VHH binders against PI-PLC X domain-containing protein At5g67130. Designs and how they scored, part 39

Target 1, 376 residues: PI-PLC X domain-containing protein At5g67130, of Arabidopsis thaliana (Mouse-ear cress) (q93xx5)
Amino acid sequence: CSNGNCQLLDSCSSATDCVSGLYCGDCPAVGRSKPVCTRGQATSPTSIINGLPFNKYTWLMTHNAFSNANAPLLPGVERITFYNQEDTITNQLQNGVRGLMLDMYDFNNDIWLCHSLRGQCFNFTAFQPAINILREVEAFLSQNPTEIVTIIIEDYVHRPKGLSTLFANAGLDKYWFPVSKMPRKGEDWPTVTDMVQENHRLLVFTSVAAKEDEEGVAYQWRYMVENESGDPGVKRGSCPNRKESQPLNSKSSSLFLMNYFPTYPVEKDACKEHSAPLAEMVGTCLKSGGNRMPNFLAVNFYMRSDGGGVFEILDRMNGPVLCGCETLSACQPGAAYGSCKNVTVQTRTPSMDSTAGSNSGGSYSGSVQFSRSLAS
Key: E = the ipSAE of ESMFold2; O = the ipSAE of OpenDDE; V2 = 0.75 times the mean of E and O plus 0.25 times the DockQ between their complexes.

## First folded at step 20 (VHH; framework vhh_rezetamig_d1)

Design cc3 (from bb6 with R105E; at its last look DockQ between E and O 0.74; V2 from the best seeds 0.75)
Fold by OpenDDE, look of step 20:
Structure cc3 (fold): chain B 376 residues (1-376), chain A 123 residues (1-123)
Amino acid sequence: as target 1 above (376 residues)
Amino acid sequence: QLQLQESGPGLVKPSETLSLTCTVSGGSISSSNYYWSWIRQPPGKGLEWIGHIYYSGETYYYPSLENRVTISVDTSKNQFSLKLSSVTAADTAVYYCARELPDREWDYPFDYRGQGTLVTVSS
C-alpha cells in the first residue's frame, strides 16, 4: 500500500502512505524494525458522548509538552537537557492532546519554558518564552470553539502577577475557567456542554498555592489527585500518590492525573511502554484510586507506539465510563448505557507477509513522522 | 567550588570498551547526599542517562545498558569511572559526568557537571 491507502499496522515508508490519522513509525523495542502505520490521533470523547461533567472524561496530556527534541536551538547556545516530546504544541493539540504540562521560569527578564534545576533556568536548559506556546494554545482554542484545554504549570515564576499577566498578553483571558466556579469537595465539574457555552475552555493550574488568591490561578492540589512521577509511577503493580497529593482514593478532589513516564526519558522505549504496560498500569491506578478513572493521562513521546498506542488506551479508559463499553469505539451515540456495537478487535495479524519486495524505501530507524511533508 | 572533569580516549573502535574517568575536585565524592552519574548526548539528540553510583559503591544503570555498563568509584582518588562494552556507532556522544541530586523532582537533576568529552566510535 502507498499514497494514503495504508491502514493500521500496514507496512509503510512514509507518513503519506498511511490513511488520515495514522503515522508511519517503527518500534525496535518490540523487535519491529520495519515501520508500520500507527495511530496518531485521539478520538474526541465528547464527539461520541457529549453533555457529561468534565471530570467524567479522560484526556491525553503531554509531560513537559514544550520539551521538544526538534525545538529550535537558541543562537550560540548548546542545549544540554532531556527531551520529552518530538512534536510541536500545535501538532499535539491537533492530534488530540488536551493537557499540557509546562515548566515556567523567570529567565532573561521574561517567563520561559525551561527544563532546569532548583527553580533556576539556564541558557543550556531554556527552550523559549512561554508566551509563544500560549499563543499556540490561543490559536487552537480560537479555531476549535468546542475544545477544552488544560494546562498544569510547574511554577517557578516569582515575578509579581507574572502568570496572570502572561496569560492576558497571550489573549487567553477570554477562555479562562474561573476559580470561583471550580468544584470543591470532590463535586462534579460543569458539563462540557456548559463549559463550551460559557467559553470556559481553558483550565490552568499552578503548583504555587498563593497564586490562587493573588492571581486567580487555581492551586493544583486543591482540585486533583496525582500519582508519583518518574520511575515510581511506572513501577508495575504500584500506583502511589505524589507527596504533594492527597491519597488517590480521596474524595476531596474530583480530578485524577495519572503520570506514566520514567524519571529519565528514553525515546526508544516509549513505543513499547505505550501498549500493554500502560494498560496494566491504568488498571492498577484505577484500583488505587478507589475505582476512579484518571481524567488525565500524562506521557512522554505521545506518538510512539506499536500500533494503537496511548490513543487506544484512552479509548479503553473512556469507553467504560462514558457508555459502559470496553472501548470508546464501541460506543453508540444516543444509545443507552451498555449498548455496545461489535468492534472487530483488529487482531494484530502478525503481518508475516515476507514478500514485501526490496523496495528501497528509506528505513525510518527510530523516527516517527509527525507531519505529512506537503509535496511541494 | 566543586569541579568535575572527564578524561579518556576520544576514539574507540567498534566492539571495544569505552572507558572514561571522572575526577572530582573541590569536594568529596564520599558524600551521602548525592549520586554520581554518567550521562551522554548523542549528536543532535537529547541527554541520555547511563547510570549512577553512590559513595558506598551501590550502582543503578539504565536497564537497556545494564549488561554493557560498569560504573565504579575510587574514594581514595576522588574519582568514579565508566566502562561501556561492545560499543557501536550508536554510542558516539559527548559524555558527561555529573553530580546528581537525590531529589528526583527535577527534570534536570545535575547541579554540577563536567565539560564533557566527545567519544567517537569509528572503525
Scores: ipSAE 0.844, ipTM 0.932, lowest interface PAE 0.5, mean pLDDT 92
Fold by ESMFold2, look of step 20:
Formats: sequence, structure tokens, C-alpha cells
Structure cc3 (fold): chain B 376 residues (1-376), chain A 123 residues (1-123)
Amino acid sequence: as target 1 above (376 residues)
Amino acid sequence: QLQLQESGPGLVKPSETLSLTCTVSGGSISSSNYYWSWIRQPPGKGLEWIGHIYYSGETYYYPSLENRVTISVDTSKNQFSLKLSSVTAADTAVYYCARELPDREWDYPFDYRGQGTLVTVSS
């Protein structure tokens, strides 16, 4: 196949061979020797089912969103740190990422994004001034007036009013979702329609509790539960809460952040990680959260998969909650809850050149139950 | 103060074994508070964690490499070493030894790192 006609898992030589929304990629980690068409874009859940409380949606989030090889280098300095992503913030947002984890440091008389240690940035761990990334976010919000973005900051900024000044200088204060409107007792958030009407389309959280009172930046763990990141967060059958978080089944807050990435990122292994193992972990975390679907799914190398990847899994997380269907692509806008389109989920076609001979992952399985109010 | 220095051949033939030694000076490798790690950076890519060793000899390796990796320690020489067998062109990288912090809260958990040594896998 060619000229935009190749379907998911068809062999390809370039992205232009694949239908819109697919990319041409390989997965050597599972023995695939030739590239196939894989998903590279999320389906926006609000473009399908609008008008629900913000805490009913699941959004793709990129862990250390800024950490990629394409960030500018300091003159004469080679960057020596782990990378977590492969493209710009602009490309991530265009591909449907709606959550960004950012690590912010005082560095070079400015606030920089760094992938570093002990709250100290070094020339070899530095990526770029944080304002550059935030201006990409502003441009996206300006060009896409119905979209909502969430930023979670690992915060090592000590300069007074550093965060609030930074976001104002990036032009983001006009999109700011005020802390005073954030539910603290497990209530529903405002609807996505209300948030858009008020232009409250940027949610910003910090890891430093004092910044809430000092600068109006929400302290993350007052508003969400979060599972542990790194190797404990990818251990089959277990979804433990992060130290700072209440237990995942606590209903004292409305949002649930699910992390799924190993302690040490390796680009070449991510395509295997974002397939059947991730789908199984979603089921585990759903149960650990007291049958609460996560609202954010945070990953490394978000485009890597053996087929449908994080994007297919995101559709399967949203479908049941938003419209009562097994996947978002089966939702019918304006139809009754549970009234679904007939869709055929393409299974992985075995590659004749595969050294592993394994069936594809990326399909979600497992049972979920939703309240009767979501079924109507 | 503490310094780490890599040594070993810079050129290795395919299918052979890459062998590197890290010499620690200005401090003791015999510490209950740290791991001693090998990491590498392939050209144009980010770091990859290979594995680490505790001074008493316990090792932990990245799963996809574990069948090819051996890390060992010699506390009497204040050294630890890496052997990576059956190398291919994909193993070409700058290799670093490093002291790894135990709390794992950090994105870059190495407070001391060697200068690095380029190892090229080529005929």
C-alpha cells in the first residue's frame, strides 16, 4: 500500500504511506524488523463528548515533556542526561497531549527546564528557559480556544513570585484556572464547557505547598490522588499511591493522575511498554482507585508503540466514562449513554518478518463498572 | 574531592566483549549509602542506564541487557568494572561510570560521574 492508504499495522516505508493520524514506526524490542503504521495522535475526548465535568475525562500527559534531544544546546556543552520524549511541546499538543509535567529550576538568572538532581541545574542537564515552552503553550491555547491544558510542576524555583511572574510574562495569566474554583472535597469540577466559557483553560499545579498561598499556584496533592512513578508504578498487579498522595481509593479529591513509566527511560523499549502491559495496568489502577478511571495518563515517549499505543488505550479509558461505549471511537455525539457506533478494532496483523512471532498488544481488556448515572 | 575515571579499549569488534574499569579516588567505594553505576550515551541520544553494583557485590541490571552485562567491584583497588558481551554497532556510545544516589527521587541521580570514554563497535 501507499499514498495514505496503509492502515494500522500495514507495512510502510514512510508516514505518507499511512492514513491520516498514523505514523510509520518500528518496534525492534518485540522483534518487528520492518516498520508498520502506528497511531501517533489522540482523539480529543471533548471533540466527541463535550459538556461533562472536567474530572470525567482522561487526558494524555507527557512525563518531563521538555526533555528531548531537539532542545537547544548551550554553546560548547553537550547535554548528558536522560531524555523522556522525542518532540517539541507544540508537536505534543498538536498530537493531542493535554498534560505536561515540567521540572523548573533557578538557573542562569532565569527559570529553566532541567533534568537534574537535588534541586540544582547543571549546564549538562539544562534544556532551555521555561518561558520558551510556556510561550508554545500560550500559542496553542490562543489558536485552539476550546482546548484545556494542565501543567504539573516539579518545583525547584526559590526566587520570590517566580512562578506567577513567569506565567504572566508568557501571557498565560488570562487562561488561568483559579485555585478558588478547584474542588477540594471530591465534588465534580466545572464542566469543560463552563471552563471554556470563562477562559479558565490552563490548570497549573506545583509540588511546593507554600506556593498556593504565596503565588496562587495550586498545591498538587490537595486536588488529586497519584500512583507511584518509576519501577514501582509499572509492576504488574500493583498500583501503589505516591507518598504525597492520599490512598488512591480516597474520594477526598476529584482527580486521579496515573503514572506509567520505568525509573530509567530507554527510547528503544518504550514501544513494548505502551502496549498490552499498559492496558493491563490501567485495569489495575482503576480497581486500586475504587473503580475511578484516571484523569491523566503520564508516559515517556508517548508516540512509541507496537500499534495503537497510548492513544488506543486512552480511547478505551474515555469511552466507558463519557458515553458508555468500550472505546471513544464508538461514541455518538448527542446519542443516549450506551448508544454506540459499530466499530471494528483492528487486531495486530502478524508480520511475516517478525522474529518474536507474538500477537500485538495495545488492546485493552478487563472489566469496568460505572455508576448508573453515567449509563443514562 | 571524589573523582571517577574510566579506562579500557576504545574500539571493540562485533560479537566480542566490551570491558571497562572505573577507578575511584578521593573517596571510598566501600559505602553503604551509594550504588556504583555504568551508564552510556549513544550518539545523538539520551543516557541509558546499564546497571549498578553495591560495594558488597549485589548487582542490578537493565532487563534488556542483563544477559550480556556483568558489573563487578574490587574494594581493595577502589574500582568497579563493566563487561558487555556480544556487542554490535548499537553498543557504540560514550560510557560513563557514576556514583548513584539511593533515594531515586531525582531525574539525574548521579552526583559524581567520570569524564566518559567513547567505545566504538566496528570491524
Scores: ipSAE 0.661, ipTM 0.878, lowest interface PAE 1.5, mean pLDDT 87
ESMFold2 (binder alone), look of step 20: mean pLDDT 88; pTM 0.890

Design cc4 (from bb6 with R105P; at its last look DockQ between E and O 0.78; V2 from the best seeds 0.00; counts 0 for: framework grips)
Fold by ESMFold2, look of step 20:
Structure cc4 (fold): chain B 376 residues (1-376), chain A 123 residues (1-123)
Amino acid sequence: as target 1 above (376 residues)
Amino acid sequence: QLQLQESGPGLVKPSETLSLTCTVSGGSISSSNYYWSWIRQPPGKGLEWIGHIYYSGETYYYPSLENRVTISVDTSKNQFSLKLSSVTAADTAVYYCARELPDRPWDYPFDYRGQGTLVTVSS
């Protein structure tokens, strides 16, 4: 196949071979030696089921969103640090990322994004001035007036009013969700329609409690529970809270951030991580959270998978909560909760969707597959 | 001041074993406060953490590599070593040895690092 005709799991040489919304990716870690078309875009849950409290939705979040393996090198500087992503903030947002984790440092008489040591940024760990990334966010919010973005800051900025000045200079103060409107005791957040109507479409959290009173930037763990990041957060069967967070099953806050990435990123293994293991961990974290679905799913290398990846998993996280269906694509806007369409059958319902030597029912080889359906 | 230096062959054939040694000078490898790590940077990519060793010999490796990796320490020579078996072209990288801070998970937890040595896997 070619020219935009390649379907999910078909072999490909470039993204332009694949149907819109698919990316051409490889996954040697699951024994696949050639690239295939994999999902590369999220379905926006508000485009399907709108009008619910913000804390009912699950959004894709990128860990160290700025730590881009393909970022241009600074002139005369070799960067020597870990990378967590492969594309620009603009491309991440275009593909349906709605949460960004950013590490901010005082550096070069400015605020920079760095992937670094002990709150100190070095030339070889620095990426770029933070304002550059924030201007990409502003452009996205301006171009997409119904979209909401969340930023979580690992905060090493010590200059007075550093964060508030930075966001104002990026033109983001007009989208700012005020701390005074954030629920503090586990209540529902405002609805996404209320947030859009008020143009409160940027949520910003800091890791430094004092910044809430000093600068109006919400202290993260007042408003969300969060599991441990790194290796403890990817250990099968375990979803422990991080030390700054209340226990995951605590009802003291309304949001739940789920981390799923190893301590040290390895790009080649991400495609396996974002397949069956991630799906299983969502179930574990749901149970650990007292049957609360996470509102953010934070990953490295968000486009890497063996098929449907993080995007398919997000659909399965949103479907039950938003419309009572097993996946978001089965939701019917305006229908009663639990009234679902069939998304997995062809022109007729075949007994198996496949035959010997053929994959006629939309099934493909691999550990994670996406199928379409015809209503019966 | 503490110095770390990698040594070993710069060219390794596919399916064979990559072997490197890190010599520590200006300080002791027998420290209870640090891990001794191997990391690598493939061409055009970020760092990858391979594993570390405590001076008493206890090791931890990145899970997907653990079947191919052996890290060892020789406190009498103030050295630690890496062996990576069954190499392929994907193992081509600049390899660094480093001292790792264990107290807090930092994004870049190495306070001392060697200059690095390029190891190319080709036939």
Scores: ipSAE 0.530, ipTM 0.830, lowest interface PAE 1.9, mean pLDDT 86
Fold by OpenDDE, look of step 20:
Structure cc4 (fold): chain B 376 residues (1-376), chain A 123 residues (1-123)
Amino acid sequence: as target 1 above (376 residues)
Amino acid sequence: QLQLQESGPGLVKPSETLSLTCTVSGGSISSSNYYWSWIRQPPGKGLEWIGHIYYSGETYYYPSLENRVTISVDTSKNQFSLKLSSVTAADTAVYYCARELPDRPWDYPFDYRGQGTLVTVSS
């Protein structure tokens, strides 16, 4: 197959070979050196089942969303830090990411996104002014009037009213979900329908408690529970809460953020993790959370997978909660809860058909080809 | 002020062993408060964590490198070393030694780092 006709798990040589929503990628970590079409877009859960409280849905979140391996370098400066993503914010959002983790620092008389150390941004850890990313978010929200985006800020900004000013300058005030309307004591959030109608489509959380009163930016630990990040969060059979978080089964908060990324990011290993191991951890965290489904799934290198990837996992998280089915793909809009269509789990065992002939097609370097950068 | 300095050959042949030493000055390796890490950055890529050693000699390696990596510490010389066996072109990188904070701010855990040394794997 070629020229946009290749289906899921079909062999491909370029992203353009795959049907819309699929991308061409390999997974050497599982012994797949040949690239195949893998899922590259989330199914919008609200497009299938609309009108439920916000905290009934699960959305994809990117850890250190801005730490893009393909991000431009600062002039004359070598960047020496870990990367967590390979795609732009705009592309992430277009592919169905609805949560962004951002680390914001005071740097160069402005607020910058940095992957740095304990509140200090350095030239070699700096990425770009935060306003640039926020403008991408604004553009997305403007072009997609029914979408809701959540931003979680690791906040090292010390400027008075720094965050509020920053978001205002980015034109994001008009989408702002106000703190005064946020549910407390574990209550349900407004319905996504109501949020959209009121244009309260941007949720912003900060790690600094004082900014809730000072700037109207919600303190994250009042509204959500979160498991540990890094290696402790990916340990099989364990889902401990962060120290800053209440216990995962606490009824004081109605949002649940599930982190699933190691302490040190490894790009080539991500495709293996975004399958059975992640699915297993979802079960573990569900149990630890007192049968609470996470509302956010945070990962590195979100496009890397051995097939369905994080997108399939998301569907499996949303299906049971939204319509009572094993997967979102089995949901039937307008049908009664538990009315599921037969979804042929294309368990296509990749037939190792060995005989794919030596066609000299160009050695696919194994990097996930992120769609259509319209080379303007 | 704490300083770390990498030393070793800048060229290694395929299948040979890469060997580097980190000399620490202005502070002692014999501290219970820190790990001592080796990291590397391949050209055009981000940092990769190789492993770390505690002053007691306890080591932890990235799992995919575990079979090829040995980190050792010499407290008498205030040094720690890296050996990476069976090198390939994929091991070409700027190698850094660093002091790693135990509380591991999940983003960047190194408060001190060497200047780095380029090691090229080439025949």
Scores: ipSAE 0.810, ipTM 0.921, lowest interface PAE 0.7, mean pLDDT 92
ESMFold2 (binder alone), look of step 20: mean pLDDT 87; pTM 0.885

Design cc5 (from bb6 with H52R Y62N R104K; at its last look DockQ between E and O 0.71; V2 from the best seeds 0.75)
Fold by OpenDDE, look of step 20:
Structure cc5 (fold): chain B 376 residues (1-376), chain A 123 residues (1-123)
Amino acid sequence: as target 1 above (376 residues)
Amino acid sequence: QLQLQESGPGLVKPSETLSLTCTVSGGSISSSNYYWSWIRQPPGKGLEWIGRIYYSGETYYNPSLENRVTISVDTSKNQFSLKLSSVTAADTAVYYCARELPDKRWDYPFDYRGQGTLVTVSS
């Protein structure tokens, strides 16, 4: 197959060989050296089952969303740090990412995204002004009026009213979900329908408690539980809560963030991790959370997979909760809970019926696409 | 002030063993508060963590490199070393030794790092 006709797991030589929503990639970590078409887009759970509380859905989140291996270098400065992603923020959002983890620092008389230490940004750890990425988010929200984006900030900003000013300057105030309307004590969030109607489509959380009152930016640990990040979070059979978090089975918070990324990023292993091991960990965390399905799944290198990848895992997370089926792909819009269609294992990406807005096929800027001509 | 300095050959042949030494000055390697790590950065790529060693000799390695990596410490010389066996072109990188913070909450947990040494694998 070629020229856009290749289906899931078909052999391919370039991204253009695969049907829309698929990308050409390999997974040497599982012994697959030949590239095949792999899933590259999420199915919108709200497009299948709409009208439920926000905390009933599961969304894909990118860990250190800004730490892109293909990000431009600062002039005259070598970047010496780890990368967690291979795609732009715009492309991430277009491919169905709805959560962004951002590390914000004071740097160069501005607020920058940095992959750094001890709350200090350095030239060799700096990426770009945070305003640039926030403008990408604004553009996406403007172009996609029914979408909801969540930002979690590891916050090392010390400027007075630094965050509020930054988001205002990015034009994001008009989408802001206000702290005053956030549920407390484990209550359900508003329905996604109501959120969209009110244009409360941007959720922002900070790691600094004082900023909730000072700047109107929600303190993360009041509203969500989170498992450990790094190696402890990917240990098979274990899903411990983060130290800053309440126990995962706590009823005091209604959001659950599941981290699934190692302490040090390993790009070549990501395609293997985003399959059976991740699925297993979802089960483990579900149990640890008292049968609470995570609302956010945070990963590195989100496009790397051996086939269905994180997108298939998301479908399996959403299906049971939203419609009572094993996977979102088995859900029938408008049908009773538990009414599932027979989905053959080769989950053909349901042709999103053309009537929903021109979901401009997401683009991927990462290295998993073999379209780069081997320089002879 | 704590200083780290990498030393070793800048050229290694394929299938041979890369060997580097880090000399620590201005402080003791026998601190219980820190790890000592090797990291590398291939040209045009991000950092890769190779492994770390504690002053007691306890080691942790990147699973992807574990079968080829050996890190050792010599407290009497205030040095720690890296051996990477069976090298290929893929092992060409700037290699750094660094002091690693025990707190793993940081994305870049190295408060002190050497200047780095380029090691090229070439026939």
Scores: ipSAE 0.883, ipTM 0.950, lowest interface PAE 0.5, mean pLDDT 92
Fold by ESMFold2, look of step 20:
Structure cc5 (fold): chain B 376 residues (1-376), chain A 123 residues (1-123)
Amino acid sequence: as target 1 above (376 residues)
Amino acid sequence: QLQLQESGPGLVKPSETLSLTCTVSGGSISSSNYYWSWIRQPPGKGLEWIGRIYYSGETYYNPSLENRVTISVDTSKNQFSLKLSSVTAADTAVYYCARELPDKRWDYPFDYRGQGTLVTVSS
């Protein structure tokens, strides 16, 4: 097959071989020697079920979203640090990523994105000025007036008003979701419809509590519970809260951020990680959260999988909450909660495998192409 | 003051064993406060953590490599070493030895790193 005709799991040599919504990916970690067509785009949950509180939806989030080879190099400097992603912020957003984890530092008389140590950025750990990434976000929000983006900042910025000035200079103040509207006692957030109507489509959180009063940037753990990142967050059977977070089953806040990535990123294993192990961990974290489905799923190498990947898993996280079905693709707009597509055949088991995630309802636009993929 | 230096062959044939030694000078590897790590960077990619050793001999390895990796320490020579068996072209990278901070808080937890040595796996 070729020329856009290759189906899920068909052998391929480039992204243009695969039908819309699929890309040409490899997964040596599961024993495959050749790339196959793999799911590369999210199904937009609001395109199917609109008008619910923001805290009822689950969104894909990229850990260290900026951390990849696409950032420009400083002249004469080799970048020597861990990478967590494989494509640009623009491409991540186009593929359905709606959460970005960014690490911001004072560096070179500016605010930079770095993957570094001890709150200090070095030439060899620096990626780029943060404003470059924020301008990509602004362009996306401008072009897509019904979309909402969340930014989680690991904040090492000490200059006064540094964050608020940065976001204003990027043109993002007009999308800013105000702290005063964020629920603080576990109640529902405004609906997605209300947020879009008010143009409150950018949520920004910082790890520094003082910035809420000083700059109007929400302190992350006042509004969400979060499991531990790194190796503790991928240990089978365990979903412990991070130190800054209340216990995951606390109802004092409305949002739940689930991390799923090891302490040290391993690109070649990500496709295996984002398959059965991730699905099992979602179940573990759901129980640890007191039957609260996570609202953000933060991963490395978000496109890597053995088939349906993080995108199929997101569909299975959204389906039950949004429409009472096993997966988002079974939801029927306008139908009663729990009335699912193919109800006669699938009354006891309404959803099917990863193939269901490839329909046109989940496409955002464009082709999916890894700049790092090599034929083997 | 503290310096780490990698040594070993720059070319290794497929299926053979890659062997590197890190010599520590200006400080002792017998410190209870640090781990001693091997990391590598394949061409055009980010760092990959291979594993670490505590000076008393305890090791921890990247699960994706653990069946092929051995890290050892010789405190009398102030050295630690890496052996990676059954190499393929995918093991071509710049290899670094580093002192690893035990604090998991940091995304790049190496406060001292060697200059690195390119190891090419080619037949």
Scores: ipSAE 0.638, ipTM 0.872, lowest interface PAE 1.5, mean pLDDT 87
ESMFold2 (binder alone), look of step 20: mean pLDDT 88; pTM 0.891

